VH-VL binders against NAD kinase (nadK). Designs and how they scored, part 16

Target 1, 268 residues: NAD kinase (nadK), of Syntrophomonas wolfei subsp. wolfei (q0aze0)
Amino acid sequence: MKIILVNNRFKENTEKKAQEIAGQLSALNVEVIIDNGLDEPYAGTVDFIMVLGGDGTMLRAARRYGQRAIPVLGVNMGTVGFLSNIEINELAEYLPLILREEYSLEARMMLEVAVFQQQSLLTRVFCLNELLLRSNSPRMLSFALEISGQKLEPYRGDGLIVSTTTGSTAYSLSAGGPIADPQLDAFIVTPVASHIINKRPLVVSPEREISLHLLEEREAIIGIDGQIKMDFGAENRVLIKRAPHPLLMVNLKAKPFFTSIDRSLQRQ
Below, E stands for the ipSAE of ESMFold2; O stands for the ipSAE of OpenDDE; V2 stands for 0.75 times the mean of E and O plus 0.25 times the DockQ between their complexes.

## First folded at step 26 (VH-VL; framework fv_ixekizumab)

Design y1 (from w1 with heavy chain D103S Y104G, light chain E98Q; at its last look DockQ between E and O 0.02; V2 from the best seeds 0.00; counts 0 for: pae E 16.0 > 2, placed apart)
Fold by OpenDDE, look of step 26:
Structure y1 (fold): chain C 268 residues (1-268), chain A 121 residues (1-121), chain B 112 residues (1-112)
Amino acid sequence: as target 1 above (268 residues)
Amino acid sequence: QVQLVQSGAEVKKPGSSVKVSCKASGGTFSSYAIHWVRQAPGQGLEWMGVIIPIFGTADYNQRFKGRVTITADESTSTAYMELSSLRSEDTAVYYCARGSYRSGYYGMDVWGQGTLVTVSS
Amino acid sequence: DIVMTQTPLSLSVTPGQPASISCRSSQSLLHSDGKTYLHWYLQKPGQSPQLLIYEVSNRFSGVPDRFSGSGSGTDFTLKISRVEAEDVGVYYCMQRIQFPYTFGQGTKLEIK
């Protein structure tokens, strides 16, 4: 068995723990690759990914490995979030199940985000939470939203979020989006400070495609999961659709999403 | 203790279809692929196809020329193999087997008990 | 399709004596990921096949240490250091480097 341990190089405790766990797994004849985000993603085949840290680390792991259909386990190391399944002190207990692959999987829809310069593809990225289009100036953006070829009225505001249901408890929520059941596949389109009062978020079928472009020459940025930033201008277009593969999140322990959501949100 | 339990023996006429079921118990279903392998009497093993239940995607041995359809129901942890346009040479024991779809680590580590399908006039 | 060729197709062994089975593939089973996708199965009389060796040389859980696998590229060998009565059956090598998966013809092991 081969396992990738994903940690955060900026958090020393996760690095230390990764080394420790790597040693333990090696003693059990498990091959271990440690990914602290500094190097390129491991290109070889692996059987399991263990994410040590919080939601941010999970998001990075998802972007790096999510398209490879590898089970990903979130192991929380003292942070509050929605993407970890077990605590670090529980790892020893669940390790036998992991090694025997006796766990359930939850498929979480990811976004496929393609950014174009006119007709040329600039970049393509998969992400678990959201795409953010945001003004890079004190002025509002004017941008066009198209859903499956249907052109909506132009948006005016600070920006727009296109989120998965997983991401509904992230930035989308802060912007007034609905909390969505993570077991549901859907896009959540949440305006950010729209000049139109009561501009409502949209819940969109994952079968549809969403496109965005600016209607005027303004400086904007695209944000991915709050970790990646890209300049976005009038000559750019972004196309968002469901990723071809979901993130396979390991479920070793039941986590009551709805009963614990208030607790989790209060700590964020 | 993971087990694959297959449906019972079938006797079919040429030209008809057979659908064999394979139910997984005692472990995970979505973490693996389900393969179908058959064995004619006194012969070796022949791979027919595979399905990854969590994705609902299946691949087939082209030697069967589209006669094979593999499906899966995650809610019941059951995989199905349907073979159409049956002919006498399709007489065989049909096995389902669990395997990894990510690596070769487990190979086909769990096998069903086999289902005898007899095709005769 | 990758052709898997086993030799011999049958062998009779006295209990306690060693046995060796060869498996040759028509193309290399070494993948770019560094793994070699060759497995061995045993089908005991009246039973379903069971995994014996995975990735050339790794014994599956519960497999006695008298079983060993070796080889590289296109040539592989399964060895039994001391054949026991319970080892009777047909052994199959299998490649899984590409679809369709293919098996060797099988090697029937009998006890003298």
Scores: ipSAE 0.021, ipTM 0.625, lowest interface PAE 4.5, mean pLDDT 92
Fold by ESMFold2, look of step 26:
Structure y1 (fold): chain C 268 residues (1-268), chain A 121 residues (1-121), chain B 112 residues (1-112)
Amino acid sequence: as target 1 above (268 residues)
Amino acid sequence: QVQLVQSGAEVKKPGSSVKVSCKASGGTFSSYAIHWVRQAPGQGLEWMGVIIPIFGTADYNQRFKGRVTITADESTSTAYMELSSLRSEDTAVYYCARGSYRSGYYGMDVWGQGTLVTVSS
Amino acid sequence: DIVMTQTPLSLSVTPGQPASISCRSSQSLLHSDGKTYLHWYLQKPGQSPQLLIYEVSNRFSGVPDRFSGSGSGTDFTLKISRVEAEDVGVYYCMQRIQFPYTFGQGTKLEIK
């Protein structure tokens, strides 16, 4: 059995703990690859991914590995969020179940984001929470949104968020979008400071294709999960689809979403 | 599991046109680049052009300018390559190939089975 | 057009022995994004081409680790550390830094 341990090298105790856990797993004849965020994603075959940290570390793991259909377990090491399943001090209790594959999986929709310059693909990334299009200057943006070839009335404002249901409690919520059940598959399209009075958040079928481009030359950026930024101008377009594979989140402990909403949001 | 299935072999006269289809199944169609590559008998691979289906625009190898048209129909998940004013040297196997995000930009990770086009007088 | 030149054009290898294929481009394949867009493909007899190596040195999913790629700028190498019978076919390098994308002439690998 081979696993990836994902941690954040900028949090001292997570790196030390990852090495400790790797040693314990090696003693059980488990091959361990440590991904502390410094190196390129591991390209070889693995059976399981364990994420040590909070939601931010899980977002990075999802972007790096989420399309490989590998079970991913979130292990909380401090700040409770929406994406961890067990606490670090519970890992020893659950490890036998992990090794025997005695757990359930919860599928979480991801976005596939393709950014183009004219007809040339510049980058393709996957994200768990959201794509943000925003102005990078005091000028507002004028941009076009198309949903499955249906051109909506042009947007004017600071930007737009296209999120998953998992991302509904992240930036989309701050911009006025709804909280969505993460077990649903949908896009949530949330305008940011729109100056068009009738622009409301939209909940859109995951089978739709969403396209964005600027209608005027302006400085803009594309943000991915609040962690990746790229410049976006009038020569660019972005295409957003449901990713080919969901993130497969390991469920060892019941975590009732609805009874935990206010508690989790208050602690962030 | 993504598959590209191409139309069957064609025999054509010089001066005519051929239109080869490439149907995608088992995955998303519109966000991938679809390339066309040909291979004359006993020869190497020659890139003909590419389309990004959601935008509907294509770019071509200028060697074929004026003779090749690449299109896509998102509703049927099918790309097309039409080569006009056929010559005997256009006898080749014509492949479509998908650019996959996992293999880097414009890496061709899934190929159709190929379509033999024979141009004979 | 960027010319891709492969050497050798043909090679015969005893099973279990290494093989090495060179590819030279007529200009640098380094893109402004810091990546080098040189790919390797294998076409087995009677089959469509298949991707082996992308961006110089990255093995595509399912490609055995006996295949490796290296190089920079204009000079690139594909190595097979231990040739097996299933490795027979024609190997192509390909650049995709600018249109038209171009392939090398191919290197035919046979078992002797």
Scores: ipSAE 0.000, ipTM 0.397, lowest interface PAE 16.0, mean pLDDT 85
ESMFold2 (binder alone), look of step 26: mean pLDDT 90; pTM 0.937

Design y2 (from w2 with heavy chain Y104N; at its last look DockQ between E and O 0.02; V2 from the best seeds 0.00; counts 0 for: pae E 11.2 > 2, placed apart)
Fold by ESMFold2, look of step 26:
Structure y2 (fold): chain C 268 residues (1-268), chain A 121 residues (1-121), chain B 112 residues (1-112)
Amino acid sequence: as target 1 above (268 residues)
Amino acid sequence: QVQLVQSGAEVKKPGSSVKVSCKASGGTFSSYAIHWVRQAPGQGLEWMGIIIPIFGTADYNQRFKGRVTITADESTSTAYMELSSLRSEDTAVYYCARGSYRDNYYGMDVWGQGTLVTVSS
Amino acid sequence: DIVMTQTPLSLSVTPGQPASISCRSSQSLLHSDGKTYLHWYLQKPGQSPQLLIYEVSNRFSGVPDRFSGSGSGTDFTLKISRVEAEDVGVYYCMQYIQLPYTFGQGTKLEIK
């Protein structure tokens, strides 16, 4: 059995814990590849991915490995998030189930994002939460949104978020989008500080194709999962589709989605 | 590998229209550009236009503005070029060709077999 | 429109002899991204055109190493170090930097 162990070496003791877990797995004759974010993604065939850390580390793992149809387990290292399944102190208890492949999988839709300049593809990335288009100056943007070739009336404002249902609790929520059940496949299109009346958040079929471009020259940014950013200008166009493969999240322990959100909101 | 198969030869009268099809097989269609290029008898190559099926957007050589319509049907992996108001100088072999926009900036790397369109008075 | 001018328009070459084809553009083909968008195509007798060289000097997959491209800005050259019988056809340069895309007039290569 071969496992990729993903950590973020800059967050608390995740690097030391990753080495400790790698040692424990090696003692059980499990081959371990550590991905701490410094090296290129491992290119070889693996059976399982274990993510040590919070939602940010899971987002990087999803971006790197999510299209490989490999089971991915989130292991919480202290900060509660939406994407972990078990706690680090429970790993020893669940390890036999992992090794015997006795777990279920929950599919989480991902976005495929392609950014173009002229006739050329600049980049193609996959993301778990969202794409953000935003102004990179004090001036607002004027931009066009097309859904499956249907041109909506122009947008004017600070930007736009196109998220998955998993991303509904991230930046989309802060911008006024709905909380969505992550078991649904959908796009959630949330305007950011729109100055056009009746530009409400949209929930869109995952079979649609979404494109964005600026209607006038402005300094803008495309952000991916809050972790990648790139300049975006009037010569650029972005296309967003449902990714070919969902992220396959491992379920070892029941984690009811709605209970965790309700508890968090009540404490304010 | 991707293969482009075009519709058969056409004989047309001046003032009419022709629609040439280009079907992709053995590969991915939606993530690539489809170009149309024509070649009059004994002459060189002339670029007519481009469509990127995933965008649904076409761009045209302005020489043909108003006479050329390029479309794509992703469900059948087929692109179409329609040329209207035909003239005798439109007699040519019409090619479709694929350009890669996803990974590398290749030129037109796969070409169809060509479709002869003859416009006679 | 960017005008692409090829010279010569015709070549007759003894097998094993080198050949050289020039292509000049009316405007620079150097993009602000540092790449130069000039491609070469070969159309063999009775066949569709085939991509030969992309971005000035990169051989497309399956193209023999006897083909090489060079140049910059507005002046470009395709060379064949030793011409073989299968190299017969018409060679076109093409700019791929701005719409409308344009080809040179073609250079017909024949074996003597």
Scores: ipSAE 0.005, ipTM 0.445, lowest interface PAE 11.2, mean pLDDT 86
Fold by OpenDDE, look of step 26:
Structure y2 (fold): chain C 268 residues (1-268), chain A 121 residues (1-121), chain B 112 residues (1-112)
Amino acid sequence: as target 1 above (268 residues)
Amino acid sequence: QVQLVQSGAEVKKPGSSVKVSCKASGGTFSSYAIHWVRQAPGQGLEWMGIIIPIFGTADYNQRFKGRVTITADESTSTAYMELSSLRSEDTAVYYCARGSYRDNYYGMDVWGQGTLVTVSS
Amino acid sequence: DIVMTQTPLSLSVTPGQPASISCRSSQSLLHSDGKTYLHWYLQKPGQSPQLLIYEVSNRFSGVPDRFSGSGSGTDFTLKISRVEAEDVGVYYCMQYIQLPYTFGQGTKLEIK
């Protein structure tokens, strides 16, 4: 068995714990690769990914490895979030199940975000939470939104979020988006400080495609999961689709999403 | 002990369709892909297609020109293979097999017992 | 499609003697991930195929150590050090580096 341990290099405790866990797993004849985000993602085949830390670390792991259909387990290390399944102090208890592959998987839809300059593809990224289009100045953006070729009325505001249901409890929520059941596949399109005060979030079928572009020469940025930033201008287009592969999240322990949502949100 | 149990033998007329089932037991259905492979009498093995139930996606051997449809029901841990526009040359034993889909597509390690489909006028 | 070619197509072996089967692919089965995507299967008479060797040289669970696999790139070999009566059947190599998966023609092993 080969396992990747994903940790946060900026958090010393996660690095140390990754080393400890690596030692333990090695003693059980498990090959371990530690990914603290400094190097390129491991390109070889692996059987399992453990994410040590919070939601941010999980998001990075998802972007780096999610397209490879590898089971990903979130192991919380003292932070509050929605993407961890067990606590670090529970790992020893569940380790035998992991090694025996006795766990359930929950498929979480990811976004495929493609950024174009005219007809040329600049970059393609898979992400678990959201794509953000945002003004890079104090001025509002004017941008066009198309859904499956249907042109909506132009948007004016600070920006727009296209989120998965997983991401519904992230930035989308802060922007006034609905909380979505993570077991549901859908896009959530949430305006950010819209000029139209009654502009409502949209819940869109995952079968549709979403396109964004600016209607005027303005400086904007694209944000991915709050961790990646890219300049975005009038000559750029964003195409958002459902990713071809979901993130396979390991479910070792039942987590009551709805009963604990308030607690989780307050602690973030 | 993972087992794949297939439906019983079928006798079909040319032009008709057949649907074979494959029920998995003893493991996590969603953790694997299901392959379909057939074997004509006295012949070798021919890969027909694959489904990854948790993804809800299937791929097919182009040689079948769209005659094959593979589906899966996670709630019953059952995969299905439907072959339409049956011909005499479709007479074969049809196997389902379990495989890994992690990181890449993998071969198959557990096989069903096979289902004989006879196409005759 | 990747063509898999086995040789010989049949062989008769005296019990206790060694056997060797060759499998050649029309293109390399070495993936960029460093793995070689080649399996060997055995189909015993009246039974379903069963995995024998995975990833060129790894014996599947329960497979006796008299079975061994080797090779790289496009050339692969399955060897049986001491053939036993229970080894009778048809052996298939299979590539799974790309769709569609393809099998060799099969090699029928019989006992003299």
Scores: ipSAE 0.028, ipTM 0.569, lowest interface PAE 5.0, mean pLDDT 91
ESMFold2 (binder alone), look of step 26: mean pLDDT 90; pTM 0.934

## First folded at step 27 (VH-VL; framework fv_ixekizumab)

Design z1 (from a2 with heavy chain S30R; at its last look DockQ between E and O 0.03; V2 from the best seeds 0.00; counts 0 for: pae E 8.8 > 2, placed apart)
Fold by OpenDDE, look of step 27:
Structure z1 (fold): chain C 268 residues (1-268), chain A 121 residues (1-121), chain B 112 residues (1-112)
Amino acid sequence: as target 1 above (268 residues)
Amino acid sequence: QVQLVQSGAEVKKPGSSVKVSCKASGGTFRSYAIHWVRQAPGQGLEWMGVIIPIFGTADYNQRFKGRVTITADESTSTAYMELSSLRSEDTAVYYCARGSYRDYYYGMDVWGQGTLVTVSS
Amino acid sequence: DIVMTQTPLSLSVTPGQPASISCRSSQSLLHSDGKTYLHWYLQKPGQSPQLLIYEVSNRFSGVPDRFSGSGSGTDFTLKISRVEAEDVGVYYCMQSIQLPYTFGQGTKLEIK
């Protein structure tokens, strides 16, 4: 068995724990690769991914490995979040199950985000939470939103979020988006400080495609999961669709989403 | 050292069906795709289809016109390929092969030993 | 379907001499992710195919450094710097950029 341990190199405690866990796994004849984000994603075959840390680390792991059919386990290390399944102190207890592959999987829809310069593809990214289009100035943006070829009225505001249901409890929530069941596949389109008062978020079928482009010469940015930033201008367009395959999140421990929402949100 | 072990040789009559098994040992195939490739005597390689066990989804070469069914049993780490309405032209060695999965883009790094299927009257 | 065309179909080489096999695809094998999904396999006599090169130029584990792959877009080449007796077999190129996967006709390498 080969396992990737994903940690955050900027958090020393996670790195130390990764090394410790790697030692333990090695003693059990498990091959371990530690990914702290410094290097390119491991390109070889792996059987399992453990994410050591919080939601941010999980998001990075998802972007790096989510397009691959690899079970991903979130192991929380004392942070508040929605994407971890077990606590670090529980890992020893569940390790035998992991090694025997006795766990369930939960499919989480990811976004496929393609950014273009005219007709040329600049970048393609799979992400778990959201795509953000935001003004890079104090001025509002004017941008076009198209859903499956249907042109909506131009949006004016600070920006727009296109989120998965997983991402509904992330930035979308802060922007006034609805909380969505993570087991539901859907896009959530949430305006950020819209010029139109009370402009409502949209819940969009995962079968549709979402296109965004600016209607004026303004400086904007694209943000992915709050971690990737890209300049976005009038000659750029972004196409968002459902990723071809979901992230496979490992469920070792039952974690009721709805019963824990209030508790989790109050801590954030 | 992952190995794919296939079922034994088969002799079938035209019009019948054959089901070949491919069992993974020495590791897991949950995070991989299992491809099926056949090779007629003295001929090249022909891709038949693929399954991703963890997703439970399979794709097929349309040239087989629905005669191929690929399944997988995660509990036994075994993939199956069933070919129906057999013809003499289906006489070939059938291989299963493991590939890493990234939207079906990776090559095949581990191969089974092959299963000879002979179709004759 | 993407058509893969290999040349030559047969090659006889003196041990120690170099060999070169060409593979051409009917469509570009360059994906939007920046990778090119062309692979090389060797099938030795009486054996299953084995992966030699993946993504144009990456040697698979255990493959000797006398094997090298190159190319881009639709034109690819497999080279053997010094052919050895153990290199005898049929070489196949394969594309995996879209389904169905397709193979070249194969190139039979023999020793003189």
Scores: ipSAE 0.017, ipTM 0.551, lowest interface PAE 6.2, mean pLDDT 91
Fold by ESMFold2, look of step 27:
Structure z1 (fold): chain C 268 residues (1-268), chain A 121 residues (1-121), chain B 112 residues (1-112)
Amino acid sequence: as target 1 above (268 residues)
Amino acid sequence: QVQLVQSGAEVKKPGSSVKVSCKASGGTFRSYAIHWVRQAPGQGLEWMGVIIPIFGTADYNQRFKGRVTITADESTSTAYMELSSLRSEDTAVYYCARGSYRDYYYGMDVWGQGTLVTVSS
Amino acid sequence: DIVMTQTPLSLSVTPGQPASISCRSSQSLLHSDGKTYLHWYLQKPGQSPQLLIYEVSNRFSGVPDRFSGSGSGTDFTLKISRVEAEDVGVYYCMQSIQLPYTFGQGTKLEIK
């Protein structure tokens, strides 16, 4: 058996704890790969991914490994968010179930984001929360949104968010989007400071294709899960689709979404 | 079951133009790459260019120096390749091909049947 | 342009025996996204090319297990563990890391 332990190199506690857990697993003849974000993602076959930290560390794990159909467990190390399942002090209790593969999985839709310059693919990334198009200056953007070949009236404002339902409680919420049940598959398209009347948030079928491009030359940025950014100009296009595979989140302990919304939002 | 069906064989004189069509059926057209590849008799494969219809523009192999025009008509799910100023060495089978499922500029998974273009006086 | 060089250009194989085809690129086919854009095609007599292997080692749908791909960087290999009569044709490697896309010269596989 082979497991990846994902941690955050900027939080010493998570790095030290990952080493301790790796030692415990190695003593059980489990091969352990530590991913602290410095190296390329591990390319070999693994059976399980354990994420030590908060939602940010889970987002990185999802981008790196989410399309590989590998179970991913969020282990909270102090800050309760939306994406952890168990606490670090409960790991010993649940470890036998993990090793016997006795757990359920919850599927979470991901975005497939392809960014082009003209016809050339610059990058293809997958994300769990959202893509953000935003101005990289005080000036407003003018941009076009197309959904499955349907060209919407041009947008003007600070930008646009295309999120998953999981991302509905992140930047999309702050920009006025709805809280969505993360078990639903959908895009949530949320304008950021729109100057155009009737540009309301849209909830869109996950089978749609979403395209964005600028209508005038401006300094803009594409942001992915609030953690990756790239320059975006008038020569660029982005296509957004439902990713081929959902993130497979391990469920060992019930975590009721609706009754915990306010507490989870306050702690982020 | 995506299929690509090309227009029929053509015989052309040097200096003229040819326009080959490639009609897609059974799948999404506008967001997937359509490539054009040719094969001279007894020779290997030569990539000519590509269009992703939603972007509205194409990229070309510079070897053809603006002699190739690739277009797409989303309403009919048809891509076109026009080669102008024909020469005898342009005698070849011309294929259209679609990129792999959910890929951009990746391997070509569906190919048309090919269109023979013969350039002779 | 990236030059793709195949060896051998012709291969005659007894049925049931293995076959191996090499492809070398003039520069690395490893993209910054961590993927290697090297693909293999088979063109059977009188037919259009068909995809066999994408991204070095992934078998396309319906391709038998006897076909395998390997390699990295600039050096790649297609192997057929046991050649069958239906495997006759011309095999091409192709890079799609940058425009223009380029093919190897082709390797003609025949049955003895």
Scores: ipSAE 0.011, ipTM 0.556, lowest interface PAE 8.8, mean pLDDT 86
ESMFold2 (binder alone), look of step 27: mean pLDDT 91; pTM 0.941

